# VHH binders against Ras-specific guanine nucleotide-releasing factor 1 (RASGRF1): the designs that were tried, part 1

No score or structure here was measured in a lab: all are predicted.

Target 1, 187 residues: Ras-specific guanine nucleotide-releasing factor 1 (RASGRF1), of Homo sapiens (Human) (q13972r240to426)
Amino acid sequence: KRNQVVFSMLEAEAEYVQQLHILVNNFLRPLRMAASSKKPPITHDDVSSIFLNSETIMFLHQIFYQGLKARISSWPTLVLADLFDILLPMLNIYQEFVRNHQYSLQILAHCKQNRDFDKLLKHYEAKPDCEERTLETFLTYPMFQIPRYILTLHELLAHTPHEHVERNSLDYAKSKLEELSRIMHDE
Positions, changes and structure headers below are counted from each chain's first letter, unless a header gives other numbers; antibody chains are not in Kabat numbers.
F, E and O stand for the ipSAE by ESMFold2-Fast, ESMFold2 and OpenDDE, each averaged over both directions (binder to target, target to binder). V2 = 0.75 x the mean of E and O + 0.25 x the DockQ between their complexes.
Where letters were taken out, [cut] stands.
The coordinates of atoms that the task and the answers printed are left out; those that the model quotes come from them. Centres of patches stay.

## First folded at step 10 (VHH; from f03 with S53R)

Design g02
Fold by OpenDDE, look of step 10:
Structure g02 (fold): chain B 187 residues (1-187), chain A 123 residues (1-123)
Amino acid sequence: as target 1 above (187 residues)
Amino acid sequence: QVQLVESGGGLVQAGGSLRLSCAASGFTFSSYAMGWYRQAPGKQRELVAAITRGGSTRYGDFVKGRFTISRGNAKNTVYLQMNSLSVEDTAVYYCAAEPSGKWFYDSELYDYWGQGTQVTVSS
């Protein structure tokens, strides 16, 4: 069922956007503020290193999510290919994120050696919407988003007739994502 | 056409209670997450309470157990029971619907909003 795939995609995207929101608003932004305090538990450079492109990724997917909702609101006609036209040009930020991921975790681990930072981080992680998840977990979520899109598009195409108006566009999007995935994981 | 219509607002004394209702139409109510947001003059819109499609609830930090959100799918209505109201709770309260069935703290992510209902708490 093509529609079912699309609705599942919406739910998945919502979850991802929520995760990114927590990453940025519960961790990045508060830590950025903390870095500007008189006795900073973390530096601005370390915050930037840990959260490279996180805010940009969040904004991108907020836009994508809003677009997805708009398309679904036109049910039963579901046209999605144009959303990928918006998304694809910006996905290079994932390459940087993925490449920086290990370094991000190293910096975070180093920062956690500071007792003030560790205490602050635990306070952020204790918020209800974190649901006992750590910052490391949230930083991992973007690592799997491109593969998820590839799988979703594969499934969507399996239920899209060859003569469908969006067949070629969706196939193109999948191909581009696959190419990106290869680039990101070859390093 | 999606429509959300709030009711139940008004003037109440500090320590009093109000029960807000939001009647929804134009969409499959049971598939949506529902939320209440508020905006006071000069302040940003903030989450008061939200309830997912599955019935999970989330509340703003200021709520502190005073408010309860619930939904009646049979009536396509979401409710907000507000107890122990204070002057700082004075705001326009808005109903919102989220098609994914999930809730967000960020009101900017919601597409569907009611017109709002004024809640005024006097000292």
Scores: ipSAE 0.537, ipTM 0.802, lowest interface PAE 1.2, mean pLDDT 93
Fold by OpenDDE, fold request of step 18:
Structure g02 (fold): chain B 187 residues (1-187), chain A 123 residues (1-123)
Amino acid sequence: as target 1 above (187 residues)
Amino acid sequence: QVQLVESGGGLVQAGGSLRLSCAASGFTFSSYAMGWYRQAPGKQRELVAAITRGGSTRYGDFVKGRFTISRGNAKNTVYLQMNSLSVEDTAVYYCAAEPSGKWFYDSELYDYWGQGTQVTVSS
């Protein structure tokens, strides 16, 4: 059962990485280019306000996902604590994203009042990998990643023996994530 | 030590058929998603077909029912049956494996690839 939790975590992370990849490559980067065009439908400042540090978040999770994939080859042990040791110190970058998320959506809404921008955005959203999802949807995915990790670690710990070598490390990771979540949402 | 070896490519006339195979080793095949991608000269690598761990399939928009992906877990092999081939299908076809059991539209998200097999469709 513990291994099943790990496998599920891998699958979930794969999905999240794909979501971030779409956010950055289908929207952020093309809009940056558009902002530099002769008749820009959006400004660089607005692009920055909408996407914030999404690209940094993407890179972080690409690294984490690579680590997870590597562990699958080490089955059946599937130790994860060291990956969280690497990830945890970097997760404070979510604070910027979470605290400014509503503002980002407001800016996006404002930009969509521009007909040229709205048309362009709809074009990007029509790409097959978006699967009819909107930019607003993609911008929402990072908002729930830390809570998701907390739940995952809770489940993982439930199936990790107390004498297990990484029990304490996983418990520590969960506690740190909970603290981070409080900082991001309660302050 | 993931290894993927494609076979079945070659020269075929327009309207013809090919069946590609990808033999996998070095990992638990049944736990992985498998996919076929292709890259034509001067073009980006694109999804042809993918199949999840559970057997769900996805195809590129250009396939239009002409190709079928399948997997034989007992033989650690994934197949691509290609029918009604056209000149536009000329490309190097690559096999990919994904340990999450999921497939991706973007080939950049995959880490495990075969060397590729050339498919050439003549008019």
Scores: ipSAE 0.678, ipTM 0.852, lowest interface PAE 0.7, mean pLDDT 94
Fold by ESMFold2, look of step 10:
Structure g02 (fold): chain B 187 residues (1-187), chain A 123 residues (1-123)
Amino acid sequence: as target 1 above (187 residues)
Amino acid sequence: QVQLVESGGGLVQAGGSLRLSCAASGFTFSSYAMGWYRQAPGKQRELVAAITRGGSTRYGDFVKGRFTISRGNAKNTVYLQMNSLSVEDTAVYYCAAEPSGKWFYDSELYDYWGQGTQVTVSS
């Protein structure tokens, strides 16, 4: 059961990494380039305000995803605690993203009043990779992912014997993610 | 030991057809996503087609309905039917596998790759 939860986590993490790749490659990087153009439809300050540390989040989750895949190769002896040591330093990055989230959406809404920006954004959103999702949707995925980790850790602990070597590390990781989730309630 | 072995490549006339196969071993095939990528000299590796564990498919924009990916889970094999080939389709075609059951546009996120099979289209 515990191993089934971990395999499901691999699938969920792959999905999240893909969503972050779309956010960065279909929106952030093209808009950053557009902000450097001769007639920019958006400023660099607005790009920074909308996306904040999204690229850093993507990079860290690429590392986390590769680490998760590596641990699954050690099946059936599956120890994950050191992966969550990678996740815990990410908390400041997520706190910054979460605190900025409503502001990022407000700036995006303001930018969409510029006709050239709105047409460009709709063009990016029409790419097949987006599957009819908006930039706002992609900007919101990190908020959904935090509760998923908490739920996954809860299920892992439910199937982890109390004497298991990683019990305390998993409990600690879960408690730190729960603290981040409380910050999200101020939004 | 994970292995992906492509076959079915070769030399064909423009407008012709080829069927590529990729035989997989060393993992539970039905739980993996499978993909076909290609690389021509001087170009980046690009997605041709992908199929999730559940059978959902995705194609590169250049495919324009000419190719079809399918999987035979009982035979541990993924297929690429290539029709209406043109000289621009000349490349090495690679089979790839992803243990999450999802596909990626970014080829760097795939764990397992075959050695490739050459497709050459002449006119």
Scores: ipSAE 0.128, ipTM 0.581, lowest interface PAE 6.2, mean pLDDT 85
Fold by ESMFold2, fold request of step 18:
Structure g02 (fold): chain B 187 residues (1-187), chain A 123 residues (1-123)
Amino acid sequence: as target 1 above (187 residues)
Amino acid sequence: QVQLVESGGGLVQAGGSLRLSCAASGFTFSSYAMGWYRQAPGKQRELVAAITRGGSTRYGDFVKGRFTISRGNAKNTVYLQMNSLSVEDTAVYYCAAEPSGKWFYDSELYDYWGQGTQVTVSS
């Protein structure tokens, strides 16, 4: 059962990593280049406001995903708590992202009033890997990731005996994510 | 340690067919997603076909129904049947594997690749 939760976590993380790569590679990086062009359709300040720390989030989860794959590949040795412990000090970037989220959507909506920007954005959104999703949709995915990790840890703990060597570390990781979730809702 | 070995490439006339194979070892094949990607001269590596752990498939838009991906879990092999080939299909074809059971559009997300097999279509 514990294995089933872990495989589901790997599947979900792969999906999230791909969503983050699309956000950064299909939108952030091309728009950053466009902001440096001769007739920029968007300013660097607006790019920064829309995407904030999205690239950092992508790199964090690329590292987390590689760590998760490595531990699953080391079957039957499956120790996960240290991955969450390594991530927890860095998860404050989610707080920053969430605090900025409504503002990022407002800036994006304003930028879309520029016809050149709107056409360029529509072109990026038309790429097959976007699967008919908008930039707003990709900007929203990180908003839900902390609750998803809390649910995953809940399920892991339900299948982790109280005497298990990882019990305390998994409980600690869950409590820290719950604290972050409370702060996110208060903001 | 994951190993992927492609075979079945070669020279073929336009309109012809080829079947590519990718033999896999060093992992639980049935739990992985598998994919075929290609890289033509001067182009980036692009998705040709992918198949999830559960057998769901996805194809690049240029495939237009001509190619079929399949997996033989008993033989630890993924296949690409390529029909109605044109000169535009000339490329090195690569096999990729993903332990999550999901495939990626972005080839940079894969850790496990074969060495590639050349497909050349003559007019």
Scores: ipSAE 0.235, ipTM 0.677, lowest interface PAE 5.3, mean pLDDT 85
Fold by ESMFold2, fold request of step 18:
Formats: sequence, C-alpha cells, structure tokens
Structure g02 (fold): chain B 187 residues (1-187), chain A 123 residues (1-123)
Amino acid sequence: as target 1 above (187 residues)
Amino acid sequence: QVQLVESGGGLVQAGGSLRLSCAASGFTFSSYAMGWYRQAPGKQRELVAAITRGGSTRYGDFVKGRFTISRGNAKNTVYLQMNSLSVEDTAVYYCAAEPSGKWFYDSELYDYWGQGTQVTVSS
C-alpha cells in the first residue's frame, strides 16, 4: 500500500506547489513592484518581513515535485529512499520561515492599517485563483504542510519493513521534520 | 510516452458552437486531471476549463457558463463543448494533463501538452 501513499503525496504536493505559486506570483511579486512605485503603499522592508524566504520555498518544492513525479514514473519499481534528499538539506530555510511566521503576520496586520495597501491587497485577494482566501491563509500553508509530511512519512514507515534498505533514510527524514515541528510549537 | 491530440477546431460564426476533443494515450487517463487552455497571439495562455480525476470542474471567469468540460474515461478523451462563441474566443486551444489528479490555474506548472487546435470565430 506504499504506492497508494506515494500517489497521495503527489496529489498533496501538486496542491502545495499551486498554493506557493499563488503566494509568490499573486502577492509577493506584485507587492514588490508596488514597493518600487512613485507613491509606494508598502516598503521593501515590510515586503521582505511579510514574505520572508517564501520564493525560495516555492522553488524548492517545484524541484521536489518534479523529483516526486519522476520517481512515480519509474514503474514497475518505486524507490523512495532518496525522495527527501531534495528537501532535507534546505530545512534551515523552513526553520527561518517558521521562526519568523508570527512576526510576518504582525507586520502584515500593521501594513493593512494603510488605506492604499489594504485596497491593493483586497484587489489581489479577489483574483479567481485565490478562491476567497486571504494572504494570511497563503502565508500559513507552509506550516500546514510540515505536519502533513510527518504524517505521510509515518504512514510510509508503517508499510516499510524494519530491515528494508530505505528504512533509515525515511526515519531520518521524519525525525528532521519533527524537529522543525517542535520549533513551530515553540513559536 | 504521454500523447495528447486535440481536434474539432475550425472556423465558426459568432453565436455558433464547437466541440473540441483531446485524445490521450501513454498514461492511465482516469488518474490524471485534464484541462483546456487557450492562447491568442500576444497574450498569455489562460485556463478555459479543467476537470479533476474525480470529475470536479473549474472554468475561467470569461467562460460565464458557455463552455462545458467533460471526460470519457473509457475513450481516453476529454471534451470541451463551446457554445455562444464570440470573436474574443478566437485562439489556439491546448489540452493539458497532470498526473496528480489536480489541475493548475497557471499553465506553466504543466508538463504535458497537445499541439493545439485553432478556433476562429468570425463576425
């Protein structure tokens, strides 16, 4: 049933990649442009504080998603051990995002007190691909995704024999994500 | 080897109808999400309609109830019924496929495309 878990991972990762793409292309990049305008509704410092390294996270997960698709296409075998090799070296990028997430929401709330910024943000949020979700929702998706990876790895391990060659790599990936989750809890 | 072949394009008068088909091969069709995108000269490729593995549909805002996407899993084919066509609908229409079973708003996230079929609406 390992293959079924991995197909579910593919579906979830596609969803997450699209969420990150909306965050970066519908919010970050337009707001970065607005910060360079003649009468900016937001400063570059505030854009950086709100969005942190979310563009880097998007690129990471585009690469991870391509890797996941490639491994699923390797029928009749599905080799999972190196699946997280793409993601694990970049966990410090997630730690930075997690560590500063609450501050980013605080800065966003402050920026929304500016009438011009609030009007612009509402315009961006009204775009169809946002599906009535707020910028705060998109900024929070990386926090939701980390627990989902932990649950997925737990399920993979439940269907991976202890003597399997991939066992230690999957355990290691899960332990590193659990470490990140503890940082999220500590805020 | 994923293959997508569009057909059913052509010249049609404003107010008319057209049915596009996209025949798929080289993958398990029923597990993929499928979509129709269009591109007019000088414009970006935009979502027309998409359908998930489970049959849930999404349409671009400009469609306004005029188009219907459907899938025939037994025939490995996705369809786009286009009604009440206007000159603004003139474009090349492309079929796209996504192995996750979910569709993307942005065409840049897709790996698998057909060659396109021209739809031209005359006044």
Scores: ipSAE 0.276, ipTM 0.685, lowest interface PAE 4.4, mean pLDDT 85
Fold by OpenDDE, fold request of step 18:
Structure g02 (fold): chain B 187 residues (1-187), chain A 123 residues (1-123)
Amino acid sequence: as target 1 above (187 residues)
Amino acid sequence: QVQLVESGGGLVQAGGSLRLSCAASGFTFSSYAMGWYRQAPGKQRELVAAITRGGSTRYGDFVKGRFTISRGNAKNTVYLQMNSLSVEDTAVYYCAAEPSGKWFYDSELYDYWGQGTQVTVSS
């Protein structure tokens, strides 16, 4: 059923937003502050390289998630296509993130050679909400979000009548995400 | 509209017990995750206990088995049984609801809150 797909989408988005929240608040921001300390274990440039577009992605999906919750509150009338209008203009940040991902991990690996940084990172990873997941794991989550949306929209469209008011809009959104996916993989 | 109303707070002596209730309305209660958070003077709001739509529970590290969260879907109410209270438990306790059915560590991610109920534990 269409509603089931939407509810699953909401749950998945909640999880993703939480993952991004941890990435930014448990790692990016504290490391950025550490880079400004008297004896910095990491440079601002390395922080920027590791976390390229992470904060922007978090803010974007916080807005998206708030939109989803608002739509759910209007149940049973569920219109979602316009929410993707929020994401589509900003999809280039994902292209940059994906393109930078391997470099991000290389820089992180290099930084971990510093004993002070490694110790600090382990401290951040030990926070309860990390649930024993590493920074590398959190940096991987955005890599799968666009494919996940494509699958979700495919399933949603399968349960959306062709005469439905937002059928074309959903199809358009899926098409744009698929185009992005192709571009990201070809880079 | 979503409405959450806490009750059951008050003054209690150390070692005592309180049972907080949060009455929910304006939404399908059984589909939401529910949580209790607290904020002491000069401190940040922190997770006390949460319960998912499926009934899975999570507790703050300070709880140490003293508190129990439960939900009564038939009454649209979430409860927090607090035993062995200490002075450090003094705070305003807030009820939160999450439509995804998930709970969050960070209170900032919740949009629906009650007005809060004061819990004061005396020596």
Scores: ipSAE 0.643, ipTM 0.836, lowest interface PAE 0.8, mean pLDDT 94

